# VH-VL binders against Leucyl/phenylalanyl-tRNA--protein transferase (aat): the designs that were tried, part 33

Target 1, 210 residues: Leucyl/phenylalanyl-tRNA--protein transferase (aat), of Deinococcus radiodurans (q9rtp4)
Amino acid sequence: MLAHMPAARTFLQHPDPLTREIAEGYAGGSFLMDNGDGLRWYGVPGRALVPLTEDAGLHVARRMRRELKHFRPSVDLAFDEVIAGCRGHLPGSPERDGEWISDELVEIYQHLHTTGLAHSFEVWQGDELAGGVLGLALGGAFIAESKFHRLTNGSKAALIHLAEHLDRQGFALLDAQIQNPHLATLGVYEVTDKEYRRLLRRALALDVEL
Short names: E, the ipSAE of ESMFold2; O, the ipSAE of OpenDDE; V2, 0.75 times the mean of E and O plus 0.25 times the DockQ between their complexes.

## First folded at step 15 (VH-VL; framework fv_gevokizumab)

Design O5 (from N1 with light chain A50K S93N; at its last look DockQ between E and O 0.77; V2 from the best seeds 0.00; counts 0 for: pae E 2.1 > 2)
Fold by OpenDDE, look of step 15:
Structure O5 (fold): chain C 210 residues (1-210), chain A 124 residues (1-124), chain B 107 residues (1-107)
Amino acid sequence: as target 1 above (210 residues)
Amino acid sequence: QVQLQESGPGLVKPSQTLSLTCSFSGFSLSTEGVGVGWIRQPSGKGLEWLAYIYWDDDKSYNPSLKSRLTISKDTSKNQVSLKITSVTAADTAVYFCARDLEYDFRGWYEFDYWGQGTLVTVSS
Amino acid sequence: DIQMTQSTSSLSASVGDRVTITCRASQGISNYLSWYQQKPGKAVKLLIYKASTLQSGVPSRFSGSGSGTDYTLTISSLQQEDFATYFCQQYYNYPWTFGQGTKLEIK
């Protein structure tokens, strides 16, 4: 279940050119998406970060804390399903506008999964995939690319479990990119791009296991 | 189809509490990602976001008005309520409720459906 | 807070005209920008979200473009029912903020 997540340099110097390119972009503070004009690199002046623990500011309501117990977390057990869910294509999950995850980007994620850069974090109720997070693990930084639910609160449960899991594993940074009011209620906070890059550099130096 | 309808007192005296209700149909606040918010518009002025409430009962307020705002929901009745305390003439506006959908870190629909609004006048 | 500026508060045009309305954010908002149509006594209508995505049911004569801080709403051929107030809204950072609106009037 646990995979070795080497320092970011392993991917920054990876023999696969695509892996190197993507790792370099994310290590630089950018992220990929398709806004209708093809796959492009994006940055934002403010970066939304998810606290890894309640002590760090993660806010988990009492009701949600109780519900969390009904979700079983896993790593990389349903990667393709998580991508499908994030695109609104997973049976039983809501349809949604997942246009920014283009077919091209799906292929890239799948490729990066084979090289160990892209990962899925899942939550289950019994044998049913309830939700998940798609992301990249680069050093001690996890960039949460997308999330989905099939069962109510599945995505929120996935994110909270992910944060806690990352903390246990020694990660330093959980990046959610863009702030919104709902994320804010979870304790997600925004830093400047400059500060993000500082934190990212620090996180990239860590050698941890997801 | 999604529909929202605001209701309010029409007239409120200064220092009193304004109570508004949003009744909606075509969706449920038990659905993950669903949120309902309040927006107001003073006559001849722009729109101002006030508050959100989400399916999981999480709430968000405009920081400038947070101390006076209370948003709540009754999922079984498909209603969202907003209370504004200590009203003044500055709170005179058309008040709207609207739906939004949050589903991803990089994807959400902001105010995709609105009510027609309800006018509230604060006057002695 | 992010300030949204619509430099034109009112615009006169005729049916059939191409109309462009601009919106500027005080900082980059990464295309998290929506356009709305407001008519008296009617519900506000979402036209465009994420800067350029047409909301379902909205006529194709409406389009959105832009990036960074500058965005535009375009009506390719103005129809009689299009005379209304249009305003932009950013949802990059809360509090969500709106432009002051542009009233499109018949010439």
Scores: ipSAE 0.610, ipTM 0.832, lowest interface PAE 0.9, mean pLDDT 92
Fold by ESMFold2, look of step 15:
Structure O5 (fold): chain C 210 residues (1-210), chain A 124 residues (1-124), chain B 107 residues (1-107)
Amino acid sequence: as target 1 above (210 residues)
Amino acid sequence: QVQLQESGPGLVKPSQTLSLTCSFSGFSLSTEGVGVGWIRQPSGKGLEWLAYIYWDDDKSYNPSLKSRLTISKDTSKNQVSLKITSVTAADTAVYFCARDLEYDFRGWYEFDYWGQGTLVTVSS
Amino acid sequence: DIQMTQSTSSLSASVGDRVTITCRASQGISNYLSWYQQKPGKAVKLLIYKASTLQSGVPSRFSGSGSGTDYTLTISSLQQEDFATYFCQQYYNYPWTFGQGTKLEIK
């Protein structure tokens, strides 16, 4: 069933109006955020992308490569905990002032999880949730909305494991929206909004599963 | 609660290496997302960032100065150090350190706490 | 690199005045802008981040506004302790860059 339709069409034609509206916004290159004045759609002139492989530019230091083995990845095992972590509400998570994930956005993410658009990617040390990434899977694009850690390197490990997982699954795009200096050290790079929309269109045509 | 304090030599002769230390309290560089950066301000001029170091020892340098800069940390002492080699009069400035926090892809705080600055003069 | 311009290097005002300081980016920065207060011999203070969010412990007479390329810092009723240099910084695109500063002086 999923093999007969591009995965993105599932959400762009979804019977649930909210899921369809959100999918349309992301497919158009926008992203949703509450930056203090209510929930709004944002676009950036320079979109931050995470390379999926070291050949494409992902930098994984030798010591980090060794530490990655201690983080076991999973998908959708702890969605509510990943949201809570991304809001700084879990023990061991750093304080997060001025967070952009409002109560309204939480309800939207929870709804999108029930319809299959929103996902959590977790990393574990033993039974401990060490960190994770909250995101949307739309065709061959994964839009990484937020990340967090509870244990040292959990957020970094979650992002690197996610990139590796996406590469194995045939995804084309890991979207981090907005660049920062630490992401730049990992090889995260910016493309123009025009180039982003071109890359996104190609990724949306892929029939892949998270 | 969060405090940073710079220390340095005050006076350095041309061609020598300038060494600066940032000592801080109220946070740890072992915490993921935490970084410390160095910024300088020459007399009567604007601010210029120099380097950052993060909890995972990843480092960023201002490209125009990169060949002369080395940043390092001692997490157990809550200290970050900056070295600038082959100094000239152009390196005379007040040097600041400041905290950098990154939470995720859309939320971070730049330089939410700064030190008082330390003046370094390069003179023969 | 994104250039940040504060077109006014010095601004004179009196206690009680409403003061506006401007900052312009060479391209859109999506509200990733901070305002800082600098006084000689004292730690630099973060006043505003995300263009309009007030840092904890900063008096409510300070406010930030703007979008895209044009941003402002407003002091609604100037106090004696507010005479300082104010500068903006973008943190949208690495490397992060600063405005040249605006010195607020007593009239």
Scores: ipSAE 0.469, ipTM 0.712, lowest interface PAE 2.1, mean pLDDT 87
ESMFold2 (binder alone), look of step 15: mean pLDDT 88; pTM 0.894

Design O6 (from N2 with heavy chain L101T, light chain S93R; at its last look DockQ between E and O 0.71; V2 from the best seeds 0.00; counts 0 for: pae E 3.8 > 2)
Fold by ESMFold2, look of step 15:
Structure O6 (fold): chain C 210 residues (1-210), chain A 124 residues (1-124), chain B 107 residues (1-107)
Amino acid sequence: as target 1 above (210 residues)
Amino acid sequence: QVQLQESGPGLVKPSQTLSLTCSFSGFSLSTEGVGVGWIRQPSGKGLEWLAYIYWDDDKSYNPSLKSRLTISKDTSKNQVSLKITSVTAADTAVYFCARDTYYDFRGWYEFDYWGQGTLVTVSS
Amino acid sequence: DIQMTQSTSSLSASVGDRVTITCRASQGISNYLSWYQQKPGKAVKLLIYAASTLQSGVPSRFSGSGSGTDYTLTISSLQQEDFATYFCQQYYRYPWTFGQGTKLEIK
C-alpha cells in the first residue's frame, strides 16, 4: 500500500505528474525503453536482480576485488556525464552499438533527476570518470537503467560499488531488468514477474536514502 | 580489421579430449566489454552455442554440455581455447569462434565477427 | 530454454523477388534477435541485430521487423549474391539459441 511506503510515497504522490507517472510504472514492475519504435513500457517474464552482498550471491572474483580498490565511488556528482556515457556520447568515449536511450528518454531522466527520482552512481580513478550507473531510487529499490565504462573495469566496478553502497544504505533490491550471460557470472539471477512484484512491494515499503 | 581463425586437430578418436584454439586480430580481449565464444554446426544441422569467455575471465557454458567444456584465454597471445572431454561421434561438427561486445543491462549481445570454421571429425 | 523456429527449411525465389523469412520464439524476446547469413566456404555474417538494426556494411535491401515472438527478415529485391542459408538467433535469455535455418535457393 502507499500508506506503508514512506520513501516511495515521495514519488508516487509527487506534485509533478511526470514523476508520479514514471514512479507508478516502475512500482508496478515495468520499465521504460525506446527500442527504435518509440518510448514504451516493458515487462519481462524473468526479471534480473543483482545480489547486494557476497552472502546473498554476488560473485566478485579475486582479480576484480583487487581492481575495485582503484575506483572511488560517488553519488550524483556527474549525472549528465553518466547519461552521455551510457549513450556512448562522452568526449573520447567509444561509440556503442544500439541505443535504447532516445533523446526523449534523456529529457525524462534529466527531469527525474531534478525531482530526485533519477540518480547517477559514479566511479573515479583520480579525476577521471571511469564508469557509472544510471538508475532510479524508489523506496528500498534501485532500478539500474544503464551502465558504462571509460576505463577498464569501470562499469563492473560501478555495479559492485553500487551494490555495496545500497547494502550499507539498507536497500533491499537492485534491479537489472534483463538477464544476460555476463551478468549471470556476477551472480545476477532471475525471478518470476510475480515474485519480482512481491519483492518490489517489500522494497518500496522501506524508508531509505541512496 | 577484425579477424578470427580457428585451429584444431581435424580428427579425434572417441573418448579423447578435443582441443580448439581461436586466434584473433583487430581487437583485444583485454578491452572491457569484449568476449569470444564458440559455436558448432554438425553437418546439415543448426548451430549450437558452446561457451563464452569475457575480458574479465568470466565464463559461460551451455548447460547441456557444461561438465565436458573448459574455456580459457591467453590475452597476451590474442587466443581463446576450448576443450571438450570424452568426445563421441555426436561431437563431429564445424567449430566456429566468434566475437561479441558487452553493452549494459539491456545490451545487444550478438556474434558480429566469426571465423571461417574448422571441421573436427570424431572417428575411430 | 527459448526455442527458435523457422517454419520454412528452404525457399525458392528469383533475382528481383521480394523475399521474407520468418522466425518464431517460444516466448517473447523483446527484440533481442539477430539474423545471420551463411554461404558455403565463407564466414557467417551478421546481418541484423536488435531485430531491425542493420549491421555496418549490410545492403539496405535487407530489413528486419517483428516483435514479441514473431520476427521477419525481408530482402526487398533479391540479388544473385543473396542465395544463402539464413539463421535467426535469440539473445534475450541465456542460453542463446538459434533457429534451424532457411535455405534460399534459385528458382
Scores: ipSAE 0.177, ipTM 0.568, lowest interface PAE 3.8, mean pLDDT 85
Fold by OpenDDE, look of step 15:
Structure O6 (fold): chain C 210 residues (1-210), chain A 124 residues (1-124), chain B 107 residues (1-107)
Amino acid sequence: as target 1 above (210 residues)
Amino acid sequence: QVQLQESGPGLVKPSQTLSLTCSFSGFSLSTEGVGVGWIRQPSGKGLEWLAYIYWDDDKSYNPSLKSRLTISKDTSKNQVSLKITSVTAADTAVYFCARDTYYDFRGWYEFDYWGQGTLVTVSS
Amino acid sequence: DIQMTQSTSSLSASVGDRVTITCRASQGISNYLSWYQQKPGKAVKLLIYAASTLQSGVPSRFSGSGSGTDYTLTISSLQQEDFATYFCQQYYRYPWTFGQGTKLEIK
């Protein structure tokens, strides 16, 4: 069902130190990953943002629109499986070498899930988990950390459904971090870090529910 | 095992259209995240990315050459084709096709497998 | 477009040597950099991606490092089969671009 997503201040002032630390980092415009040398905070000069609606620039091909109907979305119903999928450890999902989601980061995500900061967005075909997105919901901002597929177009369907869901829920920002040509075909656009931080501050002030 | 192989005309006259084909095995362009791209290398020069096509028919072109490039795929034949129109001597190069695999927002395998390349000479 | 510069076009070394090849981007590319090995008549080989992640099957003597605009490929102990041309490539921003290459020759 729908999870309550309080204002970002709830996490920025959370009694749990780890939750506060992570929330503070992301609220500041950074993201966490492991490139083999341990967990580190990263920033980028340009930030990729996913439009939440077609009017805003989200591009959904007609074929994909038809396929979307076969994917049923959900929130936080398969969090551990989504993490596993994002790591290439879920049966049927592609293996991944050099995965930036380390064991340590998994523990962090799981912890943040318990405190309500980390979430999974899933898409299903029948009873089968087809794909999903791992992310953080901070105020009206959703930071999409990772995505996976088990069925073809599962991750793409998850992202599109997520964008639409976020819009319906009143979110203002869907962050995909790094622009690439494939995301660009979906209408993903890049802003400067400065602009991103401006948008992020605005989004963080929102009190919405995922 | 993943394998790619380029094929082309070897020689093309100026102003004509160059047609290249990449045949591959060990993977499918029906698989989400999988793409095939073209890269060329003039003699004694660096590599230049030209275009790629993904499983969902998403296409991308080098902006400097976009107007002359057309990439397409035949998934059933495990082939990707590239056409370059109005060729000149500047298009003389070894042309490579390579696999690109995109899985995640922050991580993907970029050009992890290459063909051996095919030389194309543009000359009268 | 992001310009990738390999300041050294050619380098001579001996078997057993420690070799470093540098690559500089015209702007920050956030570790979205790959290193490739090219030998005449052979397929180009991916060595390193994400600036420092070793591609499967690549010998451990190869390593990548760097951040921001400056990146380095290191061969800890050069082997005979390592004499080749090495290219860096950024995939941070479209269009993807390559360095001009560094030819590693036997001394």
Scores: ipSAE 0.642, ipTM 0.865, lowest interface PAE 0.8, mean pLDDT 93
ESMFold2 (binder alone), look of step 15: mean pLDDT 89; pTM 0.900

Design O7 (at its last look DockQ between E and O 0.78; V2 from the best seeds 0.00; counts 0 for: pae E 3.8 > 2)
Fold by OpenDDE, look of step 15:
Structure O7 (fold): chain C 210 residues (1-210), chain A 123 residues (1-123), chain B 107 residues (1-107)
Amino acid sequence: as target 1 above (210 residues)
Amino acid sequence: QVQLQESGPGLVKPSQTLSLTCSFSGFSLSTEGVGVGWIRQPSGKGLEWLAYIYWDDDKSYNPSLKSRLTISKDTSKNQVSLKITSVTAADTAVYFCARDLEYDFRGWYFDYWGQGTLVTVSS
Amino acid sequence: DIQMTQSTSSLSASVGDRVTITCRASQGISNYLSWYQQKPGKAVKLLIYAASTLQSGVPSRFSGSGSGTDYTLTISSLQQEDFATYFCQQYYSYPWTFGQGTKLEIK
């Protein structure tokens, strides 16, 4: 049996320099954004993690559970639209001002999408894109960069479906970066940077596919 | 135009329940990403967040006050209510309601506030 | 909890002055900082978010800067209507916390 290289290695040793650089940064526990001062790497003392299952702590309200069935999930079917949505540029989605996803970062995401590091997770109602999550898949870790909705509860549905999908696919970590009160209601919990890095290392060693 | 306005009793006796109402316009609490929160400011002190309620009826409370706080919404009336039980002099403050928006995983802020309503707890 | 400190509780200035208000976080908050303006009897107004992004409708004389733990609100040329209390808020870590405020008074 050929020893499967950890999936993260594919990107950490990718022939494309940009892919390697970005993979290395995220594998190191950092994330990229433009928060007004140009594109920079950021770290946080605490990291918000989304439980992948209800058993792990994911909290899905009854009403939301009923609504979830009306959302059809997909992967990488509307990447550009998801980015646009996350930027508030998708028709029907809320406008956003001063978002951290700069034009430069968009280009990076698009590039990383071509190399297989960046992904979109979508939810649909019929043929209409209802919401989605933009993120990076590195080994068994999914770093959720941003989310958007066009239909009510679209982003929440996307996140919940994503968690479930990741669990089915054998992922170990869903990273939402920064904790907030609303995420907390979903069961999102915070770990120290040290613990996050430990978990990340373990996740990176997994050979899984989105 | 987004507007929020607080209403309260002005004066409450110790041990009683304080009821506050936030009436808002220009937005709907049925819209994904929308949250309304309560913040208070005692005289001469900093701001303290109390509770949030979101479009999906999820609620968040200040852990130090959770046992005394109840937040609720009436979406049809564009109102959010906060109840604080067993009030003491320490609950004397200007109470604000404010809107926050969730767009992604990269943090929130209050983009619109009410003018605040003074509540004095006194016997 | 992250503590937000505005070292200056009050500041006196004149119309036309360049004014700087500082805010320090007890730990790095990665530009997840907002600035607010508070006037008696008026709604609190969001001025800056993401440390340096000007809220729509806010005059360009307002600007925000900083990184890590140290942040600054600057009014390039103070106007009469700018006399108010300014406070910062971090939304980097739950629970959200606020600075104690800096009252800008007329000299």
Scores: ipSAE 0.618, ipTM 0.816, lowest interface PAE 0.8, mean pLDDT 92
Fold by ESMFold2, look of step 15:
Structure O7 (fold): chain C 210 residues (1-210), chain A 123 residues (1-123), chain B 107 residues (1-107)
Amino acid sequence: as target 1 above (210 residues)
Amino acid sequence: QVQLQESGPGLVKPSQTLSLTCSFSGFSLSTEGVGVGWIRQPSGKGLEWLAYIYWDDDKSYNPSLKSRLTISKDTSKNQVSLKITSVTAADTAVYFCARDLEYDFRGWYFDYWGQGTLVTVSS
Amino acid sequence: DIQMTQSTSSLSASVGDRVTITCRASQGISNYLSWYQQKPGKAVKLLIYAASTLQSGVPSRFSGSGSGTDYTLTISSLQQEDFATYFCQQYYSYPWTFGQGTKLEIK
């Protein structure tokens, strides 16, 4: 059964033990963070999912649609800068509330980038990095770990451009993990943990690339 | 230095519309991830959130009250307003505004609040 | 919805006392919990987030602990300015909900 998950198989059977361990945790529906008690695996009873298209429920206001044209997306061009932005360490980024990305977790993300599990999705205005999303690509699932902006609307633009990119690439799942009221206004919705695991299993079977 | 201050009418008659204003300084609602929310506390009862508005004009309302609530902002004046229609004695409460932040997928809490303004609904 | 319960509505204590205030969630909330201080006529103040992380500018006599469903706020040596109402908030699952508060009163 696992033999029918070709893209996810790369990481679930990866020779690097750390990459395998992290991939197995995320494939099981957990995620990592340091929520004040050290690095741990977490789950939530309601998992937040981003619709990939407006037909599926993604809400893009007319003003935002016009502004998207000024943000140019890219993949994996500025991974270390995206991590720094997600930690609030780039000039122009707001001060972060609660630093859950520890130095240890940075090292893990950097390692996972070298093995191909962790990625950055960037948006630019001119040659300025305006914002981005840090995440993991596992089969047809993209698990969004963190996001940031340096310029107004950069984080929102990065999320919308990412959803559209994932749809073009044939992904099935964009996982935002924890719901909040602002994400809900964009059409982000919750599913039960049981339904999330079902959707995740199907997404893991897809042979797609970011 | 971040500060928020509520202002309101003090006394409102039943069936009228309650209007509240939050004036703030030390931050801008044009900054991505920034929102201002309204929370109330009826006498001797717990806190109840009402509505949020964000930098991108996206809004969220408490579903049990949504039909009576309208939130709006004036970014150039650093102000957020809340209206509650058709008030009754049950709307008597201290009303607070507070800043909430949505910087990434994993953090959410109210880091700065106003002092609150008492509104009494009485004939 | 996750119900937050502060079973003690008021406490009496003296300056210098060690005080604990408790908050219980109706289900596990994985340390997604904040503590606030409320004084009449003053802005509400965030003390602690992520169950145990002290907000900048808050005195070190305040601390938070707990896990799962049970959380505590501790004041190690009570000062005159600490007499206030304290309430918790969960941000684990929408909608965000609050405890009803615990009033800390001078003996």
Scores: ipSAE 0.306, ipTM 0.700, lowest interface PAE 3.8, mean pLDDT 87
ESMFold2 (binder alone), look of step 15: mean pLDDT 90; pTM 0.912

Design O8 (from N1 with heavy chain Y103W; at its last look DockQ between E and O 0.76; V2 from the best seeds 0.00; counts 0 for: pae E 3.5 > 2)
Fold by ESMFold2, look of step 15:
Structure O8 (fold): chain C 210 residues (1-210), chain A 124 residues (1-124), chain B 107 residues (1-107)
Amino acid sequence: as target 1 above (210 residues)
Amino acid sequence: QVQLQESGPGLVKPSQTLSLTCSFSGFSLSTEGVGVGWIRQPSGKGLEWLAYIYWDDDKSYNPSLKSRLTISKDTSKNQVSLKITSVTAADTAVYFCARDLEWDFRGWYEFDYWGQGTLVTVSS
Amino acid sequence: DIQMTQSTSSLSASVGDRVTITCRASQGISNYLSWYQQKPGKAVKLLIYAASTLQSGVPSRFSGSGSGTDYTLTISSLQQEDFATYFCQQYYSYPWTFGQGTKLEIK
């Protein structure tokens, strides 16, 4: 058989130094943020993970399951618009307090999109971008960096459709970094940093693509 | 321009159900990312979060009190209601409602607007 | 639940003083901490979120700092209107919890 390399190794050994450095940071269990004092690596003692299926704990209310039919998912169709939406810069996007996605981080995401590490997951109603998720795909781990909506329920639909897509593609991990009460109602759960790194290592060994 | 106002009974007898209403203006609970929550403060003590309801009708309850709490909303009337069953003297507190605006994976949630609070006393 | 501890329940200071109020979390909360100002009979006001970001319209004499489990609210030059109770609150993990408050009394 031909030599196989896990999908994550493409980025961990990427010839582009920036792509390699970012991939290494995320593979180590950290994530990037700019809280107004420059771009920094962050980690949390309790990492939030999204179950990929209802059997694994994803809670999708019956009403929401019906609403999902109104949203058509896609991958990488509107990357720049998804970034703009996540920054609150699209019409219909809600106001956002603070902006951890700095201009510098936008340039990084755009660069990582050209090298294949950063992706957008979109949901549409007709030709209207209803919402989306910005994230990184590293082996069998998807690190969901930010989400937004332009139309009612667009960001919730994008997250649920993303989980289902990742399951179909054989991903093991959908990482939401920091828990909050609304994510908890969807079945999002916390693991310790130690357990997160163990799960991440296994996910990085998978040979899957978004 | 954003305003919240609590309304409650003032006095409730032990073992009865306490019903509270939050009326608000300057925003809608139909807007994605918006939630309204209830917080209470017993006399001389700190604040204790009780429940949230979100635009998508998802609800979060403080686990210590969950069996006694029911939160609901009427989006068309800009109202959120909280019921607390089987009250005791420990439920005597000032009750606040507050807005929570936005959720994202990086936790940009905050209680940016609060009501003035309504005192509820549980006494025989 | 994550416990938030404000070890000082009351503090006295004079107008013009620099005042520091401390809040400790029972585990790391990654700067997901807010500070609130509470005056009797008034709506609670958000002062600081994300540990150090000043809410719009809040005077610049207020600042927040800290990381991990230890956080601090500082008032650089105390004013008469700053007499209030100050609460920290974590919004990292469910349920959201508050410190017990620090009452700031103007001498």
Scores: ipSAE 0.238, ipTM 0.606, lowest interface PAE 3.5, mean pLDDT 86
Fold by OpenDDE, look of step 15:
Structure O8 (fold): chain C 210 residues (1-210), chain A 124 residues (1-124), chain B 107 residues (1-107)
Amino acid sequence: as target 1 above (210 residues)
Amino acid sequence: QVQLQESGPGLVKPSQTLSLTCSFSGFSLSTEGVGVGWIRQPSGKGLEWLAYIYWDDDKSYNPSLKSRLTISKDTSKNQVSLKITSVTAADTAVYFCARDLEWDFRGWYEFDYWGQGTLVTVSS
Amino acid sequence: DIQMTQSTSSLSASVGDRVTITCRASQGISNYLSWYQQKPGKAVKLLIYAASTLQSGVPSRFSGSGSGTDYTLTISSLQQEDFATYFCQQYYSYPWTFGQGTKLEIK
C-alpha cells in the first residue's frame, strides 16, 4: 500500500503541536530517544546514511540477494507489531534490554503514525511478519528509527527493500544515524553533521509518496 | 551459558602466518545480530580491535591491519578463525575473541562475553 | 579514528573507597561507550554499555556517566574483587577503539 507523503512543510506547519515539534526537531537534524533518563533530543557529529541503490554504493551480497526474494515488503500494514518487534515484545522476536523506545516514545510514534509522519516498513514470509523498520518520512527523507527481526535476515531484508523502495518512490535520503562495522558492509557511509543537514534540507523539499 | 575459548600456536616465527581459533558455546552464528570478533592486547598495553564476522558472513577489519587479516567462520562447529600473515614482533600479544550483538540502528551490546585469551609470541 | 584517553594509568585505593575513572574521546561519541574490567588470567568483563547501562550480573556499586567526549566509571564502595584494570571503548565510529586502561591497585 502506498501512502501520499506531502512535503515536509505539511508537518512543520501541522495543526497538531506534537507533530510540529517532532517534525521541527528531525528537520533540524536531531532525533529523539530515551537513554534511561527520559526522552531527549540527540545530535551526532557524524551521520550514517544508507545508499538507496547499488549504483550509489549499496552493497548486497549474492547470498542476500537470493534471500531477498523470499521477503515481501509492505508499508504501514503492521505498525504496532513493528514497534513491538523493535522493543523485543513481539512474540518470536528477540528480547531486548535497555531499549531506548520507552512507553512514552511509543505513544509518540503511534500519534505520529496517525498524523502521517511515522511509518512502518515490513517484510513478510508468507503471512508471517519477518522483520521491519520503524521510521519517519519527512519530505524526501526517511529517518530509520529502529529495526527488528523475527526471522533470520528479516531486519537486513527490510532495510535493503526499504532502500530500494525509497529510491523507486523518489526519496533522496535514508538516515540510519550511527555508523557501525556491520552497516559499513552494506555500504552505509558517514557524513559530517554539516553535510547531513545540507542533504536533509534538500530532501525535505521533495514531495513524494512512500 | 555463553562461553568462548581461544586457541593458538603459542609461538610463531617472524614472517609466518598466525592462525587462531575461537570455539564458542551458548549461542550460534546463525542467529541474526550475532557477531564474533578478535581483540588483542600486547603486554602492558591497551586493547586493539582486529576483526569481526557476523551471522550473515559479512566481515569487518581494522583498517590498519586489513591487508594481513582474514576472518572466517564455521557455524556448524561454532568456530571462528583468524589468520594474520607476515607476523612480526609487534604481533606478540594476548588474543581474545568476544561476542557482539546488534540491536538496531542505535543500540548494541558491545563485546558482552569474552574468552580468556591466548598468548602468542612472535620470536625467531 | 577516534582516540580514547584514560589520563590515569594507575590508581591506588582502599576497600570501601569511592573510585572514579575517566575516559575522554577525541570527538563526541554520543554515549556509545562501554566499560570493561580486566583481571589477569581471566576473561574481560563487560560492566557498562551505552555509557550508563549496567550489564546484567554486574554489581550496582558500578555506574557509568558522561556525555559528549567525557565519560566516567564510578565504583561507589570499592570491594576487594574490584582491584583490576578498567578500559573504556567507543563503538560510535568505525574502527572501534579502546582506552589505554586504568589499573586500580590496592593502597
Scores: ipSAE 0.504, ipTM 0.798, lowest interface PAE 1.2, mean pLDDT 92
ESMFold2 (binder alone), look of step 15: mean pLDDT 88; pTM 0.896

